# VHH binders against Bifunctional adenosine 5'-phosphosulfate phosphorylase/adenylylsulfatase HINT4 (HINT4): the designs that were tried, part 2

Target 1, 146 residues: Bifunctional adenosine 5'-phosphosulfate phosphorylase/adenylylsulfatase HINT4 (HINT4), of Arabidopsis thaliana (Mouse-ear cress) (q84vv6)
Amino acid sequence: MAGVNQACIFCEIVRNPTTTRLLHTDEKVIAFQDIKPAAQRHYLVIPKEHIPTVNDLQRRDEDYSLVRHMLSVGQQLLQKDAPQSIHRFGFHQPPFNSVDHLHLHCFALPYVPRWKAIKYKSLGPLGGFIEAETLLEKIRPLLSKV

## First folded at step 8 (VHH)

Design U5 (from R1 with D110E)
Fold by OpenDDE, look of step 9:
Structure U5 (fold): chain B 146 residues (1-146), chain A 124 residues (1-124)
Amino acid sequence: as target 1 above (146 residues)
Amino acid sequence: DVQLVESGGGLVQPGGSLRLSCAASGFTFSSYVMGWFRQAPGKEREFIGAISRTGGRTYYAVSEKGRFTISRDNSKNTLYLQMNSLRPEDTAVYYCAADEGYDWGLWPSEYDYWGQGTLVTVSS
C-alpha cells in the first residue's frame, strides 16, 4: 500500500481489516464505526492512503475526487442506517484532530450525549470542524479539464 | 492489571517549574491518547491537555497553553507534563489518563484509565 504510516492507528486498521468491523471497503477507502460514537450513528470514512490532515489536501483532481468519494460513502451508509435522521459530515482541522490520518466524521444526529456537539464545532476562519462540502469547495481544482 | 502512576509532584515556589511523569503498564500505551487533568480542592477535575498516540500532536486547554508541555515516550510507556511559571492557582492533584478514542478527550468521562494523582503545591 502506498502512503502507509506504521505508527498510525488508522493505517493499522487498513492493514488489518479483520480487527475492526468495516462498514465499507473499496480500493480507496474504508469505513467503520467510531470506537466512541458521539451520535446515534457515528461512522468514520478514511482513505487507505495515509493522508495526515485536511491541510495536506491540494486543489487537484485526485484529492477532490477522494474527498468526494469519502463523502459519498458516508452518505450512503447513513442513508441506509439512519435515513430519518439529520446527517452531518465533516473533518477536524488541526489541532483538533488527535489522529493524523484523514477521516471523515459521519453523524446521524442528534449527538449523544448532547454536549459532545462541542467537539465538532465549526469555528469558521479559526478552524475547528469543517463541513465536508466546505472542504470540497476549498480543494476544488482551479482548472477544469476538458 | 492496568496502572497509571504519576510522580514528580511536590512543593514549589511561584514561578517555579515541575516535571510530572506518568508510568503506564498493563495496556498498550501507544494505542491510547494520553491526557493530563488536575483537580484543586473543592473544584472539578479540569482538562489540561492531551497528546496523540505517536506524540506528534498535542491539544491544550486555552488557559494552560504556553506554560505546560505534554510529551510522551512510548518506548518507556511514560507520559510527561512539563509545567513552567507555576502559580498558586496551579495547586492541585494532577492526574494522567488514557483515552482509546479517536477524538480528543476533553472531559474526564471520556478517559478509560486514570492514575492515582500526584499533588502539586505552589506556595511561597
Scores: ipSAE 0.897, ipTM 0.941, lowest interface PAE 0.5, mean pLDDT 95
Fold by ESMFold2, fold request of step 11:
Structure U5 (fold): chain B 146 residues (1-146), chain A 124 residues (1-124)
Amino acid sequence: as target 1 above (146 residues)
Amino acid sequence: DVQLVESGGGLVQPGGSLRLSCAASGFTFSSYVMGWFRQAPGKEREFIGAISRTGGRTYYAVSEKGRFTISRDNSKNTLYLQMNSLRPEDTAVYYCAADEGYDWGLWPSEYDYWGQGTLVTVSS
């Protein structure tokens, strides 16, 4: 998927971190503040690898471990920065994502202004926003090796 | 300075078609989500739809589904709105807007730059 990286704004952040202040960097993910926060805190955790959407994740050990790691990073950041807030973690499902690079939304609630909650509503079988723990259950490997 | 200039508005017959253009300058066009809005007299500016930075994904207001198509040409710094099966209630000033955010902007307050608008009148 190397050709798609050239046009992706999040791939640019991975390649040129000086344009965005990073909250976290490791071998597999980076984290940064959303440029237009929808809550008291609104962080994004993204894989360094270009994975377009949640629909490109499968019941595979590497996909499951990646999402678990993204969630762990988001949880640690919010626990450090906003320990007294209610936290929420999830992903937009297509077509509700405007950027085709997998990104975990990490919120320290409440939403600001409150109406922004509408953007992150789960629509059940119709799609919408999916909680990170729900996604993990959907992609949990059936025959995982331990 | 940043400029967005709509063109292509005018008088059109009911059932007709019209294509609006929005020429952008003064910023990196491909770095922005682009949206179309409209405002009829006495009404609030309402969201029509938006298109991703690459043009690969669009999101439309439910009311406009099926009749309007948004596209963009990043090599020409131009956004388009193709409007088909036009009705008198589509009469409005149509605006293009640019948003640097990472979520779809659904409300006017979420867009950073605006065009001056182009009037579309649908009448016999």
Scores: ipSAE 0.715, ipTM 0.854, lowest interface PAE 1.1, mean pLDDT 91
Fold by ESMFold2, fold request of step 11:
Structure U5 (fold): chain B 146 residues (1-146), chain A 124 residues (1-124)
Amino acid sequence: as target 1 above (146 residues)
Amino acid sequence: DVQLVESGGGLVQPGGSLRLSCAASGFTFSSYVMGWFRQAPGKEREFIGAISRTGGRTYYAVSEKGRFTISRDNSKNTLYLQMNSLRPEDTAVYYCAADEGYDWGLWPSEYDYWGQGTLVTVSS
């Protein structure tokens, strides 16, 4: 990737939180409103650690715990701010993410305008949007006895 | 003042190649997703593709993948479109655009800044 600037805009938000109003902060994640919301509520939950995409997550306790925590934070925020709406949580899979810093999309539906739904369509093995619960199943640590 | 200035357009024969440039000023170039659009005579402005802030990821309209390559050089505040195997139906005004959003902008209404365009004509 010659000539690619490694400066990550989400890492910048983590480093300089005073420039973006945070909806949540803890030792592992932050949450904030998407700058161009696609739904009545559209929050992003991101790890403080720079993890580029869902493809960089493995079946291990640390990764599973992180995603579960991200989902819990998103659920808590939307339950507080939009308890009467249908909620949806998921991730873009490459190449459909435009930012290479893992981020959970948290929606209080419907999408606004409604056509934006197409951006968050699952394409299954070909990529697209993956729901957070589906990702958790994919990276759940193996409990095999053997 | 924000400026996006396309250049490199002109007349090219079918099968030829052309490299467009988009010089950016008046904003932090590396903080924006950059996109290319085109508008053929009598048609709406249509999405060609976009490139991430770092240049590490690109997203192309299905119809254009394979012949066109988007790149950027953040040290020069410049966006590029390399067009190969050009056809007469590629004749259009080509526009660069900037989007501060965290998702790919697929439609013109999702982009914040626009250039004035550069004409590409593909004919014998």
Scores: ipSAE 0.716, ipTM 0.852, lowest interface PAE 1.1, mean pLDDT 90
Fold by ESMFold2, look of step 9:
Structure U5 (fold): chain B 146 residues (1-146), chain A 124 residues (1-124)
Amino acid sequence: as target 1 above (146 residues)
Amino acid sequence: DVQLVESGGGLVQPGGSLRLSCAASGFTFSSYVMGWFRQAPGKEREFIGAISRTGGRTYYAVSEKGRFTISRDNSKNTLYLQMNSLRPEDTAVYYCAADEGYDWGLWPSEYDYWGQGTLVTVSS
């Protein structure tokens, strides 16, 4: 099958969802709680297809649409489960991701304990954690020249 | 029972090298991020670095300045730490640890299982 990686822990969750309670599933993505939450709520939204990192996304409709869908799912889940909290959405950029399967972090703040905020700092041009909206602008397809 | 057993520690001269091993048993080794920590006398346990479940990605503390290399062999349930250009300041008990989390664990409280440690002494 296309996009299957037998060594990947997140691909395993996609294949065998009975071991992990899913918060959402559709044709393209699943969502579940992080196993070691860093905030009041901490969900992960992942594609079913194995895409290693944000660096493997390009300026094309399929990638842009996928990330937009991942963000929409995360927003809907947190709006339902934690509507009064401040929400934050983003991705680790290599080498700060420990799992090589694209995953959107969805936080309902505050971080718990508060020092975990350090792990999700954006370093701008130097990398670090990238906000989902910033990634979307980075991969937005270019229009054809008229 | 879960066990992590470090080995390879000892006395080494400044500028020398050592390779530490961490043998794992009692859990699914490939399901865990593995990390190395050290603790010098009178100091808190310090993060050295960590390696992803597959071994394909590593993350190191800035303080190491590229002298240490972490690797793993999932077929042998073994984690390694190659230490080069050793200095007296590297004298410490070195610990391996296992973390089931999906983020890099940078602090000791984030790790689920710990070895007993192996002493590395760097002196003339």
Scores: ipSAE 0.744, ipTM 0.858, lowest interface PAE 0.9, mean pLDDT 91
Fold by OpenDDE, look of step 18:
Parts: C-alpha cells; sequence; structure tokens
Structure U5 (fold): chain B 146 residues (1-146), chain A 124 residues (1-124)
C-alpha cells in the first residue's frame, strides 16, 4: 500500500480489515458501515491510499477516476441494500471532517434521527458538505487524453 | 472502568485566563474524538469544541472561536482547554467528553463518555 499514515484510524482499518466488517474491498477502495449511522443506511467508502481531504484532490485523471469509483461503489451498495430509499452521496469539506482520510458518505435517507441532517448541509461559499457529483465536476481533468 | 476527570476550574476575574485539563483512563484515548462542553445553571449543555484523534484538526462553536483553544496529549491521555479573555457569561460547569464516531460530535447525545465536570466562575 502506498501512502499510509500510521496515526490515521481509517488507514488502520485498511491495514487490519478483519477488525471491521467490510461491505466492499478492491484494489483501490474499501467500504464499511459508519460506526454511528446517521440514516437507515450510512456507509463510508474510503481509498486505501491515505488522501487527507477533498482539498488534496487535483484535476487529474487519477483523482477523478478514484472519486468516480468511490461513488460507483457507494451507489451499488445502496442500490442493493436500500433500493426504495432516496440516496445521497457526498464529502465533508474542511474543517467539517474529523478524520483526515478522504471518505465518501453514502446515505439511504431519511436521516435518523432527523436532526442529523444538520451535520451534512452544504454551506455554500463557507464549504460544508459537498455532493459527490459536484466534487467530480470540480476535479474533472481539463485535458482529455487522445 | 472508563474515567474522565476534569481539573483546573475555579474563580477568575473578567479578562482572566484559565486552563482546564481532562485526564482519561479505562479506554483507548487516541481512538476517540474529544470534546468540551459547558452548562450554566438553568441552561442546556452546550458544545464548545472538539479535537480529532491525532490532534491535527479542531472544530469550535462559532461563539467561542478565538478565545478558546483545545489540545491533547495522547501520550498522557490528557485533553486541554485553554480559555482566554473570560467573561461572566462563561461561568458554567465544564465537561470533557469522548466520541468514538467518525464525524464531529456537536450534541451531547453523540458522546459516549463524560467527566463529572469542573466549575468555572468568572466574577469581579
Amino acid sequence: as target 1 above (146 residues)
Amino acid sequence: DVQLVESGGGLVQPGGSLRLSCAASGFTFSSYVMGWFRQAPGKEREFIGAISRTGGRTYYAVSEKGRFTISRDNSKNTLYLQMNSLRPEDTAVYYCAADEGYDWGLWPSEYDYWGQGTLVTVSS
């Protein structure tokens, strides 16, 4: 594994996958249930590589592909486990993330309890929660490879 | 047994400073987000701020940002709250709390463990 932080709790999960029930694992990402779910389904998708925050992503093919893959995994999991619910996907933007390891929040709504919704609000120019599709647009590569 | 023990509270004059400590035991301190709350008489317990597991990130209530600083020493299992420019309205019992969650805990119900609290009185 390239890019590991020994002090990071999510890196620890990556290193010791038996300590957490994984919903998905592949070469690039793992997925697991949030330890304190905020909705009827609340999954986290994280890269195996330690990427601290969304602000560390660049407009390059690698980062775009990674986030797209994360979203795809989250969509597949929620489609399987909660197909009749409304799904939401997004990221905390600093300073609203307590864990500095990139993690996609995957929600099968409604929030439980309802007030949990406050934690995942977009705050416009102030940041807050950014939708996954919005992030993908933001980090889309400028040039296409022939 | 899980324990969180606050200390450092007392009487201070307006404009003064105070540093609170919270000594943790009985659980893996470095695996938890730590937070500070306070509760004045007749009021609800309110969030002051929290610090990430490694101490690399902090989050403060808007009303307290700039005057209060949270830090931690994982090697000592200790959480700190530095309070500057204290005001009479800061008078309250101050609590440290531990949250195993992966998001900031902004409400008391999100925290797993609590201290007994330490009284801070700001008065002339």
Scores: ipSAE 0.900, ipTM 0.943, lowest interface PAE 0.5, mean pLDDT 95
Fold by OpenDDE, fold request of step 11:
Structure U5 (fold): chain B 146 residues (1-146), chain A 124 residues (1-124)
Amino acid sequence: as target 1 above (146 residues)
Amino acid sequence: DVQLVESGGGLVQPGGSLRLSCAASGFTFSSYVMGWFRQAPGKEREFIGAISRTGGRTYYAVSEKGRFTISRDNSKNTLYLQMNSLRPEDTAVYYCAADEGYDWGLWPSEYDYWGQGTLVTVSS
């Protein structure tokens, strides 16, 4: 598998999917419950390819499509499992991510306990948590395919 | 059984330096985010900083920026805390802790395993 980091715990999950209960798997991404959920439903969607952080994404069709697909998967899972909840989708920006493998946080709110909300706060120009839709706008390709 | 053992504490003069170590056993060290905390007399245990599983990323409390450096050696199952320019207010029991979570643990309740602590006294 191309784009694998042997030292990355999320790459390990990709390589050994039996170690973690997967909620979704396809050619490009897998999804699973966060090991320490911060809400009733707290899912992570990760690419199978090792991409360290949101800062490594470029304004190209491939990266845009990947993140859009990640978001779509997260939306489908939460719509199925928690349709009556408010959903939130986003990424930690460095240095606020401890795992350097791109992962979308999918929340069925509210946070539990409530104080965990501070861990996913958007800090504007200071970084912090970036909404998935905001990230998609940021990495939208400049040139459209003819 | 899981064990975290801090060492390197002691008496040091203001402006001095000290390096703490935390030896881990009984669990897969490289699968955990490791953190340092301290607790001064009569105060709550406070977060100093944490280091990612591979050691490639660190996160520090704002109050500790610049003076403290966290590192780890996964081949030795050891966590380190380098403390420079020590002050009397740094006097506390220092704890290492392990977190299996995928986010930074900023509060004690987020950590799964704890050491017994090592006392650091900064005094002239």
Scores: ipSAE 0.902, ipTM 0.946, lowest interface PAE 0.5, mean pLDDT 95
Fold by OpenDDE, look of step 8:
Structure U5 (fold): chain B 146 residues (1-146), chain A 124 residues (1-124)
Amino acid sequence: as target 1 above (146 residues)
Amino acid sequence: DVQLVESGGGLVQPGGSLRLSCAASGFTFSSYVMGWFRQAPGKEREFIGAISRTGGRTYYAVSEKGRFTISRDNSKNTLYLQMNSLRPEDTAVYYCAADEGYDWGLWPSEYDYWGQGTLVTVSS
């Protein structure tokens, strides 16, 4: 697997998928339930390649396509498992991520308990939690490169 | 048996420094985010900061104003808290805690294991 970090706990999950119940796996990403779910459903979608944070993503087709695929997988999972819930998708921005391996949070709301919502607030220019669609817009390839 | 044992507490004058240690055993230390909390008499236990599994990332409460630094040595199963420019209001029992979660644990209820604490008294 390309870009593996031996010290990364999420890379470990990728390398040893039998230790974690995977909800999805394909050539590029895996998905699993958060170990301490913060909502009715709380899934994580991660790339198999080690990408530390959202700040390491570039405005190029490869990164845009990857994040879009991550979002699509998350949407499909929550549509299947919690179709009547409100869904939310996003990323922690540094320094608010404790694991330096890109991971999409997929929530079927409400938060449980409700105070967990504090952990996933957007802090505007201060950073915090960024919506997946907002990130996609940020890393959209420039027209000149298309 | 899971154990977290804090040490390094004691009496220090205002402006002084202390280095606390937390020795962990009975679980896979490197698989947990580690945090420091403190509790002053009559007050709630409050978050100081946390450090990622590899030590590559830290997160601090705003109130620390850069005076405190958290580090870890996974080869020794030890967590550290360097405290500088100590003030009387820093007087409290300091606790180390372990969180298996993938997000920062900001509240005590998010942590799985706790030490017994070490007392830090800042007084002239």
Scores: ipSAE 0.894, ipTM 0.938, lowest interface PAE 0.5, mean pLDDT 95

Design U5 (from R1 with D110E)
Fold by OpenDDE, fold request of step 11:
Structure U5 (fold): chain B 146 residues (1-146), chain A 124 residues (1-124)
Amino acid sequence: as target 1 above (146 residues)
Amino acid sequence: DVQLVESGGGLVQPGGSLRLSCAASGFTFSSYVMGWFRQAPGKEREFIGAISRTGGRTYYAVSEKGRFTISRDNSKNTLYLQMNSLRPEDTAVYYCAADEGYDWGLWPSEYDYWGQGTLVTVSS
C-alpha cells in the first residue's frame, strides 16, 4: 500500500474496489463514473498512488507517463461509450479541487445541466481547470530518452 | 434518519463574533463535503463556504474570505463556522449542508442533506 492515504476517499476506492463500479483498472490507475456526473458521461481516472494535486507533479518521466496514461484511459473509455460526443479532459487546480487525490475529469459534452460548465472553467494564469494536454506540456521532461 | 442540527445563532452587535456548530447523525459524516449557506429575508440562499472530507481544504465565497472560517471534527461528527467582524448585512438564517460529490458544491441544489438553520441577527 505504498503511497496510500487512509483518510482519502479515493484511496479508499482503490483499497476497496468492490464499493465502486470500476470502468477500468490496471497496475497504475482506476476509472469510475463520477457520482454526480456533469455530462451524459463523466468519468474520473485516478492513480492508485496517492498524489494530492497537479501541483505535486514534476517534470520527470514517471509523472509525465502517468498523466499520459490517465488521459489515454479516459480517451479510450469515452471513445467506446460516447464516440459521437465532443470529449474534454482536464484537472482542477487548487483550490478548486475538493478531493486531494489527483483525478482526471473526462466529459462527453455537453454539460447537463448547462450551468455545470461554470465549475470547469479555465482561468488561464489564474488557475482553475487545466486541460490535460496543457498539463502534459507543463510536466514534460526536459531531456528525452534516446 | 439523517439529521443536521445547527446551533450557536443569536443576537450579536456589529463587530462581534459568533461560532456556529452543526451536529450530524444518520450518515457517514467523514464521507461528505460539508458546506455553510445563509439566507437573508427576501433573498436567495447563498453559498458561504465548504470544507473537504478530511478538513484539509476549504473553499469560500469571495465576499466572505477573511472573516469566516470553516472547520470540522470528524470524531465528533461536527461542522463549525467561525464568524468574525460581523456586520448588519450578515443577518440571516445559517444552514449547514452535506454533499457526497467529488467537486465543490457551490449551489444549494448540489447538496444532499440540510439542517433546519439557525438565526443570526447582527444589530446595535
Scores: ipSAE 0.903, ipTM 0.946, lowest interface PAE 0.5, mean pLDDT 95
Fold by ESMFold2, fold request of step 11:
Structure U5 (fold): chain B 146 residues (1-146), chain A 124 residues (1-124)
Amino acid sequence: as target 1 above (146 residues)
Amino acid sequence: DVQLVESGGGLVQPGGSLRLSCAASGFTFSSYVMGWFRQAPGKEREFIGAISRTGGRTYYAVSEKGRFTISRDNSKNTLYLQMNSLRPEDTAVYYCAADEGYDWGLWPSEYDYWGQGTLVTVSS
């Protein structure tokens, strides 16, 4: 839903960016380094609007466009900062997200330490971590606008 | 100074219930994910579960499914663990811990602050 969640730590970062070094800022999203990185590079891209989880995204143009933009920003940042690494992009699905503000995890692999890979395991239909491209297919609008 | 102080431990009969509290001070409680761990003698510290900053989401170790409930009251800077259907195997020192990370902390090395623990003994 739209607006600000006063209790949300990511909404706080959006409102008061001076508390966190931002890697990117635009009209719709911000990006910053995870406070406890799990990989050689570990960035988060979040919408400025408070959207709790991937489950709050629907098959509509605005949601699809937002996730595509988040992915594009993450790809751009990692291509600049870690072009020789394998990159991975995805989202935790509930209940595996500990922050209820939609955030794209952007990894330049390997995970550090390597056991942290377990936290980002995709369980397919059972849930877990969902790759950004897979999420985009799930929310791709069924009908195009003309 | 940061303090986490567990309370509510003690002796309880098998099948009984116990509610642990963890009082927090010296940091902004609502800015941290909170977790519960336990350690039986001779064993490694074991993850029980964690609760999000707002209290709206919990994550439990598979082994503790259904008997334990984690909650928090940010207005009182207090974390809770409700333990039901207690068994002798639940005998351990129980610890609360705080993690500022944006992912669930599943291992002790991922938590920033720890309480001193409260002993729970389940026996007749």
Scores: ipSAE 0.724, ipTM 0.857, lowest interface PAE 1.1, mean pLDDT 91
Fold by ESMFold2, look of step 18:
Structure U5 (fold): chain B 146 residues (1-146), chain A 124 residues (1-124)
Amino acid sequence: as target 1 above (146 residues)
Amino acid sequence: DVQLVESGGGLVQPGGSLRLSCAASGFTFSSYVMGWFRQAPGKEREFIGAISRTGGRTYYAVSEKGRFTISRDNSKNTLYLQMNSLRPEDTAVYYCAADEGYDWGLWPSEYDYWGQGTLVTVSS
């Protein structure tokens, strides 16, 4: 049930970006600054299509390619804007996301202030923040064998 | 002029229930995450929980152990806190607050607008 959600604030940004300066736009994704940055740089990359959370992604080429593209966009933006910083990319997993529209957090570290790091901590099997590369491995399509 | 007004506080016996309301005006209510905090005398304001803009997701402090439920009605610009199984240690001034951020705000400094508070007293 992916699509446009009129009640979703990120869908509104996709639909009407005049109130939000976009750092990137293409056919599948947009990127913009987090409204309350938690690090030296803090960007969000989101699909134009409404996908609620990481739990709605499956081992499909389309989903894998989308997340890979989101990560590539985030990497390009931070390499351009903060090439000397350590970069971190990941997603909140439910219930730790406050917006139900898939969004990749892209950080140029350090966190500002440093205590913000606790908000993006991985809780291992309990969930929490998941690194983008870890998510990609979890949704990598299975091999086709005959 | 931004205004958040809590109501529904009062005296309640241990084990009882109470429903707080927070009426919002002067801003686009549905564009904000809403949170509840409380402050006992001599203590810092502490986070109770927060609810997403649509009401579809909530996040609670671990200490509440499922006794409190946050809800909102965007058509009425109203936030609610249902408190059950109340205990004397729940006695505090309860505040609602609004946060435009895209992450859960866990500390008071992360919230943009605040109500004046409503007193809840849990005592025989």
Scores: ipSAE 0.723, ipTM 0.853, lowest interface PAE 1.0, mean pLDDT 91

Design U6 (from R1 with S31R R57K)
Fold by ESMFold2, look of step 9:
Structure U6 (fold): chain B 146 residues (1-146), chain A 124 residues (1-124)
Amino acid sequence: as target 1 above (146 residues)
Amino acid sequence: DVQLVESGGGLVQPGGSLRLSCAASGFTFSRYVMGWFRQAPGKEREFIGAISRTGGKTYYAVSEKGRFTISRDNSKNTLYLQMNSLRPEDTAVYYCAADEGYDWGLWPSDYDYWGQGTLVTVSS
């Protein structure tokens, strides 16, 4: 496969954080503003580890804990920055994610313009946008401990 | 300085094939999602599909019906649209466009840069 050269734009942000103003940094995740916000506030929380999509998460303690932490970070940021707004948290499911690096969308509503809501519509069994709490239930470990 | 230049349009018979190219300059091509749109006479610009920054993922409008394939070559700063089984209803001006966003751009307003268009005419 000579000549194939691919790079993840979010891995680049993790690798070179000086190119993007970060709202949060810890050992597992970073958070930053979406470059084209779709709502009053629109933040992304991403793991430092390259995990392509929600489909790569399993019912294991590490994955569940990671998504819980991502959600907690998003909740804390929006509670600080937009406490009076309705908040919404979720993920695109394939094929609706254009970046193959797991990222939690954190919205302080309303959407701007309002029709942007269509991009983040849950399509039920057809997929689309999945709420963070729904994803957590889907990947919740089946046993209390091993 | 930013330019997108489509080429490869022309007159083809129904059932024929055509490959469109879009040459990009004045920006870092590999940092943009690229999309194809078309506009038939008297109609609004219609989304055909888009391709991720790396070229590893594509997203097509339902109306595409599996006849069109989007690809890109980041070493040549070029976007492609392969069109097969062409029909008269495919007659339109075809546009390439670039989007810096982290979501798929589905509407013309989502795209930052546009080409001038290349005419494709499918006629007997």
Scores: ipSAE 0.723, ipTM 0.843, lowest interface PAE 1.1, mean pLDDT 90
Fold by OpenDDE, look of step 8:
Structure U6 (fold): chain B 146 residues (1-146), chain A 124 residues (1-124)
Amino acid sequence: as target 1 above (146 residues)
Amino acid sequence: DVQLVESGGGLVQPGGSLRLSCAASGFTFSRYVMGWFRQAPGKEREFIGAISRTGGKTYYAVSEKGRFTISRDNSKNTLYLQMNSLRPEDTAVYYCAADEGYDWGLWPSDYDYWGQGTLVTVSS
């Protein structure tokens, strides 16, 4: 796994948590509001460890557990803050992410304004936005540890 | 005060090349995604491309991919746009812009700061 990247803006947030209002923090992840929210609620959940993209995740217990935890945190936050809204969770796939630090987008819909949805469209085999649960299936370990 | 100043525009013949620069000041340049836009007469301002904070990634409009290259030098607070194989339809005022957001800025409304623009005219 990749270590902290000094040039990464999300690593900076991890290193300096007081610079950003955190909605959640634990040993593995932090969560905060997107600086330019695209929905009623738009939160980001990121690992404290620098993982550049979803493509850097592997079919191993550690990565699966991490993403599952990220999703769980996002779900909890949106359930708390926007329980009556439709929730969506997913990741940009390269090259559609500008920040190369894994970050889960957590949306309480609708998008605001509605055209912001364009940024988070799934483009099928071309990439785009991958649903969190789809990613989890993709990186599910093949064998369970005995 | 935040300032973005484009330079390098001018008259160029079709097939020619031009390199635009954008000098940034008044904000932490390295914390922003930088983008290039252009606006032709009577047309809307259109996205050309953007570059990540570190310069490691770029994203281009489909129509411009291949001919245009965006780069940046954070040590100089400067953004660049290399334009090759220029065409008359590339004639426009070119703008640099800064976006503090965490997604690619694809629309003008995504960007926080703008330059005054530099005119590029492609003509025989």
Scores: ipSAE 0.888, ipTM 0.935, lowest interface PAE 0.5, mean pLDDT 94

